# VH-VL binders against L-aspartate semialdehyde sulfurtransferase iron-sulfur subunit, part 4

Target 1, 131 residues: L-aspartate semialdehyde sulfurtransferase iron-sulfur subunit, of Methanocaldococcus jannaschii (q57563)
Amino acid sequence: MRKRVYYWTDSEHINKPVISDTILNTGVKINILKAKVEPQEAFLILELFGSKETIEKALNYLSKFGEVEEISKVIKRDLEKCVHCGCCITQCPINVIYMDEDYNVVFKEEDCVGCKNCLKACPFKAIEIFE

## First folded at step 5 (VH-VL; framework fv_clesrovimab)

Design a4 (from g5 with heavy chain Y105F)
Fold by ESMFold2-Fast, scan of step 5:
Structure a4 (fold): chain C 131 residues (1-131), chain A 127 residues (1-127), chain B 107 residues (1-107)
Amino acid sequence: as target 1 above (131 residues)
Amino acid sequence: EVQLVESGGGLVRPGRSLRLSCTVSGFTFGDYAMSWVRQAPGKGLEWISFIDSKAYGGTTEYAASVKGRFTISRDDSKNIAYLQMNSLKTEDTAVYYCARDTFEFGSGYEITYFDYWGQGTTVTVSS
Amino acid sequence: DIQMTQSPSSLSASVGDRVTITCRTSQGISSYLAWYQQKPGKAPKLLIFDASSLESGVPSRFSGSGSGTVFTLTISSLQPEDFAAYYCQQYNSYPITFGQGTRLEIK
């Protein structure tokens, strides 16, 4: 079995070997598909392999040191609320938000994993995540 | 309305090939993993193959009985899953069902239980 | 591979009877088990998932219980349309495996 999740952790837990401890304590195998580590926080996209029972044990263990979220499929930007300030660009852990030649913020929606980083970064509340 | 419709079955000689198709409607096909399950005459159910969504890399799995001979694939633009069956044996005689793997939150795919099944297509391998 | 053994392989019953089918697994699968009903010439239909959760649209006379290695499907008051084959399926690990089936026949 295989499952992908978003994993958020704070700076206190970044120094802990959380991924290794999860593997050792549960027998799960973990692949890190994406990682964005900042001084105050880390965001990872994890792929877990094992029996469904083992994966659930691993998710429970990970949740002790951070937040596990199901991958959201759809992101929508309200273009009438968006003022193209660019605050979301640096908060995208997979680099699918950029500014075009006209200084408009562009989302490569087909590559978006719906992690909510940009939603929290938007001071105008222009971004919605649909599950 | 969710529908899965299999086609491509028939009578073939041992050693030949067949390609089965499963056309789906009523849901977003690209979001779901799909499986093939077969049932030999008078026997129980046997899971044969699985294909994940392309967002998860389109990974495939096979039962040991068909590994190396069968290939599962999908065409998300046409809403069709395929099962290419090569080097057919008499033991492959069965009704072949395509089935949709369940997920709750759209957060990726893992093989689970099957909430929707097609009507099945019959494959008879005989001399 | 996880082996799934159903008991009994067949049974005869009358309308109104309480029927119990057991599924035993060769290793623990937590609650990752589903039950299916299959009528002659038809595709299987999901009845129960996660060992005890009733699928939408399935009559309440069907219930599931168990965890680990022993699971039970119960039909509390058998109806004419319930005469069919029943299969358990684990989804704890690859390969996915089914029980051999239990055939429920009219007495």
Scores: ipSAE 0.013, ipTM 0.623, lowest interface PAE 7.1, mean pLDDT 83

Design a40 (from g5 with heavy chain T59Y)
Fold by ESMFold2-Fast, scan of step 5:
Structure a40 (fold): chain C 131 residues (1-131), chain A 127 residues (1-127), chain B 107 residues (1-107)
Amino acid sequence: as target 1 above (131 residues)
Amino acid sequence: EVQLVESGGGLVRPGRSLRLSCTVSGFTFGDYAMSWVRQAPGKGLEWISFIDSKAYGGYTEYAASVKGRFTISRDDSKNIAYLQMNSLKTEDTAVYYCARDTFEYGSGYEITYFDYWGQGTTVTVSS
Amino acid sequence: DIQMTQSPSSLSASVGDRVTITCRTSQGISSYLAWYQQKPGKAPKLLIFDASSLESGVPSRFSGSGSGTVFTLTISSLQPEDFAAYYCQQYNSYPITFGQGTRLEIK
């Protein structure tokens, strides 16, 4: 079985062998698809391979050192609440939010993986994720 | 109301090719992984292929019995999943079912159990 | 691959009977098991998932139990429409595997 997840952790924890320890302790295989490290936090997109039981053990282990979030595809923007301020653009780790030529904020919804980072960035609470 | 409809089956000679189609309605096709499961005459069920959605990278898996000969693909704009079957053998004779993986994108493991099935299309590979 | 063995391979029963079908796995699969019903000339229909959860729209006379390597499907009071083949399926590990099937026939 396979599972993709978003993983948020303190930058301190990625300097420790968290990924290696997870593999050694559970037998899961992990591929790191993307990594973004900033002074106060780190963000990873991980792909896990194994049985369902092995993957659940791995997710429980990872959760001791950070937050694991399932990828959700379905995102909806409430256009009545959206004022196109652009605060969500820089918070998208996969760059599917941009401004068009008329300065309207555009979501490529079909390419969105639903990580929810843009929800916290929106001061008008215009973004919803449907799972 | 969820529906899956298979087409493209028929009688074919060994070594030739067929392409099966599975047209779906009643759900957001792009959110679900899809599988093909076959059943030889008088025999049980055999899972043969899987395709994930495009946002998971469109990853595919195949049973050992068909790997290298069959190719699964999808067209999300048309709500169709395909199974391209090359180098057909007499042991490929079966009813081929299209089936929906029960989880939505990001809400669990990529392959699980199948909550909806098509009615099947028959493929007969003559001796 | 995980081998799935159903017992019995076939059985005969009368309307109103309590029927049990067993599925045994070569490796532990926790509760990651589904049961399907298949009538002649028809596609399989999901009955039970996660070993014991009843699929929406399935009559309450169907129930599932078990964990690990031994699982049971029970029909508490057999009805005429229940004469069919029944299959178990594991989804703990790749590749997905099914039992060989149990054929339920009228006595």
Scores: ipSAE 0.015, ipTM 0.611, lowest interface PAE 7.0, mean pLDDT 81

Design a42 (from g5 with heavy chain Y56W)
Fold by ESMFold2-Fast, scan of step 5:
Structure a42 (fold): chain C 131 residues (1-131), chain A 127 residues (1-127), chain B 107 residues (1-107)
Amino acid sequence: as target 1 above (131 residues)
Amino acid sequence: EVQLVESGGGLVRPGRSLRLSCTVSGFTFGDYAMSWVRQAPGKGLEWISFIDSKAWGGTTEYAASVKGRFTISRDDSKNIAYLQMNSLKTEDTAVYYCARDTFEYGSGYEITYFDYWGQGTTVTVSS
Amino acid sequence: DIQMTQSPSSLSASVGDRVTITCRTSQGISSYLAWYQQKPGKAPKLLIFDASSLESGVPSRFSGSGSGTVFTLTISSLQPEDFAAYYCQQYNSYPITFGQGTRLEIK
């Protein structure tokens, strides 16, 4: 089985090798789809592999050192509200938002991991994530 | 309200192919994973195949007994799940059920349990 | 593969009886187990999920318990419509597997 999550940690836990400790303590395998690591905080998109039981143990362990958010892959853009400013492009940690040859912002929705960074970045509130 | 209707079953000779269809209504098909589960005459249930929702990767899984011979697919625009059965064996004789996996987009898992089932379609592979 | 063994394979009971069916797994599955009821000629119907959660619309006389490798389905006061086959199913890992079934028959 596999599960994708958005994970972030604060400065209190930044020095801990959280990912490797999670793997060693649970037996889960982790792929880091994207990472934004700063001195005081880290933002990660993780893909966990294992049985459901192992993944749940891993998520419980990760939650001791940061915050875990479930990731939805369903995202939709309201073209009436979108002015193609591109603010969402730089906030997409997996680069599935880009500007085409005509300077229109394009979403490759099928590759989206649902982290909501683009939703928060849009000054026109043109992006929605379906629960 | 929720309905799953299987079709495409019948009598077929060993080594031939058959395609089953499962047409659904009463829910947003694209949000749910789907499975096929079969039951041989007088026997128990055997999970055969699974297809995830497109939102969660559209991954497929197969029981070892059918791997390489059966292919599960879906057409979200028509609300239909398919099971393409190739190289049929007498051991494939069973009632085939289409079932809705409770794995809905947003859960993050590929497989769960089955909350709704179709009425089943009978496949008989004679020797 | 995770092997699922149900006991008993068949059981005779009377209306009003308390009936218990056990499901044992060859390896730990936490609480990732469901129970189904199947009447002759009909499709299975979900009764219990996550080992102990009652599916909406299922009578409260049905209950599930257990975790890890041993699980139990209990019918507290058997009704005429409860005579059927019962199956456990794990969803902890690939492939999904079912128990062999327990046939509940009238005495």
Scores: ipSAE 0.026, ipTM 0.639, lowest interface PAE 6.4, mean pLDDT 83

Design a43 (from g5 with heavy chain A55Y)
Fold by ESMFold2-Fast, scan of step 5:
Formats: sequence, C-alpha cells, structure tokens
Structure a43 (fold): chain C 131 residues (1-131), chain A 127 residues (1-127), chain B 107 residues (1-107)
Amino acid sequence: as target 1 above (131 residues)
Amino acid sequence: EVQLVESGGGLVRPGRSLRLSCTVSGFTFGDYAMSWVRQAPGKGLEWISFIDSKYYGGTTEYAASVKGRFTISRDDSKNIAYLQMNSLKTEDTAVYYCARDTFEYGSGYEITYFDYWGQGTTVTVSS
Amino acid sequence: DIQMTQSPSSLSASVGDRVTITCRTSQGISSYLAWYQQKPGKAPKLLIFDASSLESGVPSRFSGSGSGTVFTLTISSLQPEDFAAYYCQQYNSYPITFGQGTRLEIK
C-alpha cells in the first residue's frame, strides 16, 4: 500500500536523520517526492510504501520529530475570486504554481499533490480543498 | 443512484486481445480509485487490478497472474475505466466486475474495500 | 501474499438459525477486513468493513468481529434472502486477496 503526506520538520530536529531512522525502525520504504529546506525548517512531501500497519507505525514515528499532514486529494481554484496576486506561489513546496507571461497565476494541476499550503496563503480565499 | 456498467466481454481465442469498459454514473468518477475483480466459473473472487484517481497520480497495481499482460486505465472526461487484456489464456475465462474503492476520508490510502460493483461482463477464452 | 481461509466451505441451515462463518489470515491484518454477500448470478454486495462496521442499509442481524488473524461473520436469525455465498477480503497490503467463499444453503 502507499500513502502521501506533507511533513514539516521543526528546527529542533533539522540535524537528526529522521527519514533514515523511520525506515530502519519500521521497515517502511520512503520516497521523497519534494523537499524545500530553509535555515529553520524543512518541508517534505513523502510517499510511504508498506502494509497499512507498517505505514501507520512510520507515521507515528515521524510525528515525534515533526508534523505530519495528510494530503487532500482535490484542490480547486475559484477563478472569479482569484485576482492573480501570486501569494500562493511561494507557499507551494513543490513549485507547481507559477505566473505566466501575462501575469496570470497558473496551477499545474497534474503535478499538484494537494498539500493545502496555498489555501492559507490566499487572501481572497479563492482556493478550496476537497477530501 | 450509483451505477457501474461493464461492457466488451465475449468469446475470444487464446493469444488474442480484448478491451473491457466500465461506464459509471451517480458519483464524481475522478475522485475515486477503481478496481477490476474476476470470478472463474464456479470459483471465488480474484482481485486483478487497481487504478488510483488522477489526484493521487493515477498509479496502478496488478495481480501476479495478469502482470505484464493486462493494463488498467481511465478516462475521467468520459467516466470510463478500461481493462486492456493482451495474450489471453484459457485461465482468464471469468466474469469480470468493475468495482469502486471506498474512499477513506483523511486516511490517504489508495485501496480499501469495494462499496459498489457492476453487474459483470463474461469473458470466455476458448479455441 | 496473504492467504485467506474460510470455514466452513459450505453449510446447510434453516430459517431462524444462528450462523457463524470464520475467516483466517496467514498474516496479521489488524482490522482491515471486509465481508461480502453474493447471490447466484449477481455481483457481490458489501456487508461489513473494518472487521465489525455494518455497511449502511445492511440488516442488523449481520455482525462481524475479530482482529489480527481470526475473523467471524455472524447472522443472528437467518432469513430466506440470506442463502448466498459469503466472502472475506483483506485490504492491509497488495495484492488484495479474498477467502475461497462459504456457500450457505437451505436444509
């Protein structure tokens, strides 16, 4: 089975090999789909492989060193509310939101993993997440 | 109401190909993962293939018995799931069911149990 | 693969009887197990999920129990429409596997 999660590691745990320890302690396999590392924090999009039991053990272990958020499956943008200000662009940890040649904000939906980060960033509440 | 309708079954010779279709209505097709489950005459159920929704990358899984021969796909614009069956063997003779995977809200898992099934389409592989 | 063994493979019962079907798994699956009913010539119908949760619209005479490697489906008072085949299914890991089925027949 597999599960995708957004993982935020706080500054206390940046220097720990959390991903490697999770694999060694649970037997789960992990792909890092995207990583955004800043001086005080790291944002990761992880894909975990194993039985459901093994994945749950891994998520429990990861939660001791950071915050795990489940990835919502559907993201939609209300074009009538969107004013193309670009505030969501820098909040996307996988860089699938960008500004085109005409200064319109574009979502590359096929590469979106539904992590919710852009939802809070939109001052016009133009982004909706469906579970 | 939720409906799944399979089509494309029939009689075919060993080594040939056949494509099954599953047309759905009554729910937002693109939001759900779909599976194919077959049942040989007088036998039990065998899960054969799975395809996730596009929002989870459209990943696929196959039972060992069909891996490399069968391909599952979907067309969300038409609300149709497909099963392309190549290099058919007599052992592939069965009723093929299209089934909807139950979405576990907040869990993020791709496969669960099957809450809705189609009526099935019969595939007979014989010389 | 996780092997699923149902017992009995078939049984005969009368209306009003209490019937129990057991499903054993070769590996622990926590509570990731579902039960289905299949009538002749029809598609399977979901009865129970997460080992013990009753699917909406399924009569309360059906109940499920168990965890780990041993699970049971119970019909507390058999009705005429309950004569069918019953299958357990695990969803802990790929490949998804089913039990061989239990045929419930009229005595």
Scores: ipSAE 0.157, ipTM 0.676, lowest interface PAE 5.0, mean pLDDT 83

Design a44 (from g5 with heavy chain S53E)
Fold by ESMFold2-Fast, scan of step 5:
Structure a44 (fold): chain C 131 residues (1-131), chain A 127 residues (1-127), chain B 107 residues (1-107)
Amino acid sequence: as target 1 above (131 residues)
Amino acid sequence: EVQLVESGGGLVRPGRSLRLSCTVSGFTFGDYAMSWVRQAPGKGLEWISFIDEKAYGGTTEYAASVKGRFTISRDDSKNIAYLQMNSLKTEDTAVYYCARDTFEYGSGYEITYFDYWGQGTTVTVSS
Amino acid sequence: DIQMTQSPSSLSASVGDRVTITCRTSQGISSYLAWYQQKPGKAPKLLIFDASSLESGVPSRFSGSGSGTVFTLTISSLQPEDFAAYYCQQYNSYPITFGQGTRLEIK
């Protein structure tokens, strides 16, 4: 089986062998699909392989050093509320939000992983997560 | 209400091909993985194939008994899952069920248990 | 592959009886087990998931228990509509496997 999660931690914990220790302690295999490391924090998208039992054991281990979250449903933007200020662009850890040549903020929604950073960043509450 | 309706079954000779369809309604098809499960006359259930959501790459899995001969696919715009069956053998004679994997886009697992099943379509492979 | 063995393969019972069906797995599967009911000529119907969780709309006389390698499905007071085949299924790892089935027949 495989499971995709995003993992939030600080840069100190990423410098420690947390991923390696998880693999050695559980037998899970881990692939890092995305990584965004800033001076104060790190965000990873992890893909874990194994039986469901092994994956859950691995997630419990990882949670001791950071926060594990399942991928949320799709992100949608309310165009009537959006004023294209761009505050959400720098908050997207996978860079699927950009500004076009007309200064309109564009979401590449099909590549979104649902982490909610842009929802928290929007001063106009124009972003929703839908099931 | 959730409904899964299979079609495309019938009588075919060994070595021929057949395509099964599973049309769904009552839920957002693209948010669910789908499986095919078959049952030979008087026998138990056998899982044969799986297809993931497009958001997770649309990956496919097959039972060893059908790998290389069967192909699972989906058309999210039409709410249809397909099972293309090639090089059919008499041992493929069974009722074929389309089943919804409980896995949803947000669950993170590509396969689980089956909360809804279609009524099944019968495939008979005989000379 | 994880092998699933049900016992008994068949049993006869009367309306009102308490019936228990056991499923044993060749490897530990934690609680990743579901139970299905199948009536003749019909598709299977989910009864229990995660070993002990009752599916919505399923009568409370059905219950599941167990973890690891031994699981049971219990019907506390058998009703006429309960005469059917029952299957356990693991979803801990590929390939997905089912038990051979237990046929519940009228005594």
Scores: ipSAE 0.024, ipTM 0.629, lowest interface PAE 6.5, mean pLDDT 82

Design a45 (from g5 with heavy chain D31Y)
Fold by ESMFold2-Fast, scan of step 5:
Structure a45 (fold): chain C 131 residues (1-131), chain A 127 residues (1-127), chain B 107 residues (1-107)
Amino acid sequence: as target 1 above (131 residues)
Amino acid sequence: EVQLVESGGGLVRPGRSLRLSCTVSGFTFGYYAMSWVRQAPGKGLEWISFIDSKAYGGTTEYAASVKGRFTISRDDSKNIAYLQMNSLKTEDTAVYYCARDTFEYGSGYEITYFDYWGQGTTVTVSS
Amino acid sequence: DIQMTQSPSSLSASVGDRVTITCRTSQGISSYLAWYQQKPGKAPKLLIFDASSLESGVPSRFSGSGSGTVFTLTISSLQPEDFAAYYCQQYNSYPITFGQGTRLEIK
């Protein structure tokens, strides 16, 4: 089985071998799909492989040193409600939301992994998670 | 109303090929992972293949019994999932069901359980 | 592969009876188990997921319980439309596996 998650941690914890300790303690396999390390914050997109039970043990271990956020399957933007304010752009951890030359907010759908950060950031409730 | 309709089954000689289709309606197809599950006459259910949604990379998985012979694919613009079956064997004789993997909000797992099934299409491999 | 063993393989019962079907797994699967009903010539229909969660539209006489390696499906008061085959399915690890099925027959 596999599961993709967003992982947020500070620089204090990423200086420690959190990823390798997780693998050693749980038996999970981890692929790092994206990493962004800033002076005060580290953000990772992780792909975990194993049984669902093993993956959950790994997520519990990771949560001791940072925040794990589940990735929802699908996001839809309601263009009737969207006013192109751009609040979702700064909340996208994978930088696939941008403003075009006409100041319209564009989702690069082919690169979107369906996290819920932009859903929470939209003041107009224009973003939905589908069933 | 959610509907899955399989087609493409029939009688075929060993070593030949068939392509099964699963046409869906009543939900946003591109948002869901899909699986094929088969049932041999008088036997139980066997999961055989899976394809993830485009948003999660469209990854595919296969049961050991069909790996290297079967290929799963999808056409999201037409709302169709396919199962290309090559080098068919008599033990591939079964009813083939198309099934939708559930949307489990917040889980992000690629394979789960199946909330909707098609009526099935029969494949008979006989000499 | 995780082996799924259902017991009994077949059961005869009367309308109004309480029926219990057991599913045993060769490895722990936490609560990642679903139950399906299949009538002759028809596709399976989801009844229960996550071991104990009732699927929308399924009558409340169906219930599931268990975790780890032993799971049960209970029908509290059997109705005529409940005579069918029942299958358990694990989704804890690849490959997905099903039990061999339990046939519920009229007594």
Scores: ipSAE 0.141, ipTM 0.682, lowest interface PAE 5.0, mean pLDDT 83

Design a46 (from g5 with heavy chain Y32W)
Fold by ESMFold2-Fast, scan of step 5:
Structure a46 (fold): chain C 131 residues (1-131), chain A 127 residues (1-127), chain B 107 residues (1-107)
Amino acid sequence: as target 1 above (131 residues)
Amino acid sequence: EVQLVESGGGLVRPGRSLRLSCTVSGFTFGDWAMSWVRQAPGKGLEWISFIDSKAYGGTTEYAASVKGRFTISRDDSKNIAYLQMNSLKTEDTAVYYCARDTFEYGSGYEITYFDYWGQGTTVTVSS
Amino acid sequence: DIQMTQSPSSLSASVGDRVTITCRTSQGISSYLAWYQQKPGKAPKLLIFDASSLESGVPSRFSGSGSGTVFTLTISSLQPEDFAAYYCQQYNSYPITFGQGTRLEIK
């Protein structure tokens, strides 16, 4: 099982071994997909791996030192940069990118496996994938 | 040039319905999320509703004050966003602005900040 | 909900003055804060996003700073067209919330 979350905490809590304590206390595996650390606060995008029970224990542990919110989207796209050219559609090996009846490129996020093919294919650099 | 034009405001009695429209030009409407923000006379700004682009699933969100009474929708073929307002209350009296929502990586939620606003349409709910 | 408190609620200033408006949040919001200007009878206009990034077309006399729970908007040399209401807005947590506004008036 795999779950991605936004995590907010102050920079002091990140300097504490909160990530490693979460892993040791729950058995979860954690990948840090993105980090933004400021003087008073830190923001992380975390990917957790484990059983359903293990992930829920990990989320409860993390919530003691910060705030956790589930990520609803796997692929993020800069809509100002996207011109709906469709170059990403043919590069998706699992066909989760398609064009709707209004000729807008649509992503089926739930079926996405997080590969980088569409990101590399976009000539406008409009796609960011959380791995 | 980006332009948003609201219409449909007016005077209405409590318990009645009203539909607002926001017609946009100068950008590819279907690519962008849209929000409605209102401002009661002499008061500050309150976000009330959001609709995502089709590419991001067309998700809708509502402030607690309007949830269950208001419905946001969009017609990408006509470049129009709508706000259907049912069971109107006197506290819904406000200028209603249509605004373009920007996407910002690293935000905790999909609703972010608003780079373009319409000039607003006035809704007065009184008897 | 994150509470946004602006100070002062109103201030009077003269053309050429340096003006600072502060926005305080009840919870940390990193740098996910925008500033808007609203002139009487008009729609709000975006000035600053990500706490310190100047929106295209906005004069360089406007600047933003801060992170976490305390943010400031500064106008380095006030011009006649700057007399308006100013609002901060957070987009770190749902629902998004605005400050109560600061009215900048001619002295």
Scores: ipSAE 0.000, ipTM 0.521, lowest interface PAE 14.2, mean pLDDT 80

Design a47 (from g5 with heavy chain A33Y)
Fold by ESMFold2-Fast, scan of step 5:
Structure a47 (fold): chain C 131 residues (1-131), chain A 127 residues (1-127), chain B 107 residues (1-107)
Amino acid sequence: as target 1 above (131 residues)
Amino acid sequence: EVQLVESGGGLVRPGRSLRLSCTVSGFTFGDYYMSWVRQAPGKGLEWISFIDSKAYGGTTEYAASVKGRFTISRDDSKNIAYLQMNSLKTEDTAVYYCARDTFEYGSGYEITYFDYWGQGTTVTVSS
Amino acid sequence: DIQMTQSPSSLSASVGDRVTITCRTSQGISSYLAWYQQKPGKAPKLLIFDASSLESGVPSRFSGSGSGTVFTLTISSLQPEDFAAYYCQQYNSYPITFGQGTRLEIK
């Protein structure tokens, strides 16, 4: 099983100990999809793998050192309106929009943080974010 | 009305291949995860394989009994899920069901219980 | 793999009876358990999910309870259409596993 979450904490707590302790104490596997670490704060997008019970134990453990927030945003693209022009690619600050080998614009929706920059960039109004 | 319809079953000799199809209607196929579950004659249910949505990368999982022999895939443009079965064995004889996994929008968490099932297609592997 | 054991494997009951089926797991699964009904020659039908949540359209005489390693499906007043096989299923971890089934027969 797997689950994606936003994780907010101090940069001190994002040191090797927090993530490593979570893995060692619960048996969960963690993939860091995005990391933004500043002197006084850190933001991570984490993907956790394991049994659902193990993932929940891991989230409870992480909550002791920061804030865990479930990804509640759903980005949807209307493929009938999308002409694959690529204008949204440049406007994504976390690079989850790219053009494949067939020149089709692809969204890694699971990595989206809901900033809405791509909505403004799309001249065809093909993108919508539900929260 | 939600419908899942399996096809492609039949009689086949050990060592051969079959491809099962599951054609879906009545919901937005691309938003849902799909599984295959089989049932040998007179026996219980056995989960075989899972595929998540394209938005989550089309990630797959397999039961140990079929790993390396079976491949699950999907074609969202046609609303079809597939199960490619290679190197078939007599113990693969079963009714094969495709089933829809429930999904919580936006949570990024797979929920692998099945709210809708197809009627099943029979695969018989014998000499 | 998580082993799922149902008890009883079969039982006989009469219309109007209260029936209880138990599912035990080899390791803890929190509340990540579903129950299905299967009639001969038909596909399974979802009854209960998250151990105790009733699926839409399922009669209120069906209920589920339990957490961890012991779970129960109860039919409070059997109807003729309830004679079927029943299966529990865990979704705490891969591989997904089912109980061996409980066959409910008319006395």
Scores: ipSAE 0.194, ipTM 0.678, lowest interface PAE 4.5, mean pLDDT 83

Design a48 (from g5 with heavy chain F50Y)
Fold by ESMFold2-Fast, scan of step 5:
Structure a48 (fold): chain C 131 residues (1-131), chain A 127 residues (1-127), chain B 107 residues (1-107)
Amino acid sequence: as target 1 above (131 residues)
Amino acid sequence: EVQLVESGGGLVRPGRSLRLSCTVSGFTFGDYAMSWVRQAPGKGLEWISYIDSKAYGGTTEYAASVKGRFTISRDDSKNIAYLQMNSLKTEDTAVYYCARDTFEYGSGYEITYFDYWGQGTTVTVSS
Amino acid sequence: DIQMTQSPSSLSASVGDRVTITCRTSQGISSYLAWYQQKPGKAPKLLIFDASSLESGVPSRFSGSGSGTVFTLTISSLQPEDFAAYYCQQYNSYPITFGQGTRLEIK
């Protein structure tokens, strides 16, 4: 089984090797899809591999040292409503929204975690999350 | 072009064993998780078992009704998924389908839906 | 286990009719729901996934809607080949569960 999650590292535990400890304590396998690390906080997108039981145990363990938000749905962008203004770019905490060489706003959906920050940022309401 | 073909069904007595096979073609078998879903005569669909791609841990899962009696496995070199059924009960009488999980790269979902199904093989458990 | 209840369990309709089938879940499943069509003696065929996304090759007369605990499958103008059983399936929580099915029969 596979599951993607948002992980925000708690500032109190920023120096703890949380990913390694989670793997060692649960047997889960973890792939880090995105990492944004700053001196006082870190944001990760993790992909967990294992049985349902193992993944649930791993999520419980991770939640002791940070905040876990499970991916529920992928973002859909309505290209008829999108005018490529770029307001959503700075609101994406994982930088999966960017402007290409032709000044079109591009979503790298494969790396999206469905946090809804860009939905609120869009003045044209061009972004939907299937819930 | 995607095809799933089940085989191995038949009539067996309670307490006996049977092994089902699902031979696939038209896609890279090793990249996909596979499931078995059954349907008793005149009844609805029941998910039975799941096996993940070996690249992502080869995890197996079972419905409570078959846990401990059935074993799912796969042979990626032959493009075959198996369901070993032990200690068969009359309640196991059903058409058994193998189905491909839509285990897309980066999907992020714990479990999925089934985009392709085999034609099914009938298992009848009767004395 | 998440319990899936379809309504109606069976219905009779005529070619050209608009048909709606409802699926209700015992717990919220967001939009992790698929719909399947099954003709007599055949395997199920995927119609809709993620509650409202149409599978490639499925006619546009089929549509899905809903989220949370109530979902609908609509056939806007029934064709002869649409007389079949229809099943909803959730993939929000393990184990995977299906609705009991809705039989669509010709009048």
Scores: ipSAE 0.013, ipTM 0.609, lowest interface PAE 7.5, mean pLDDT 82

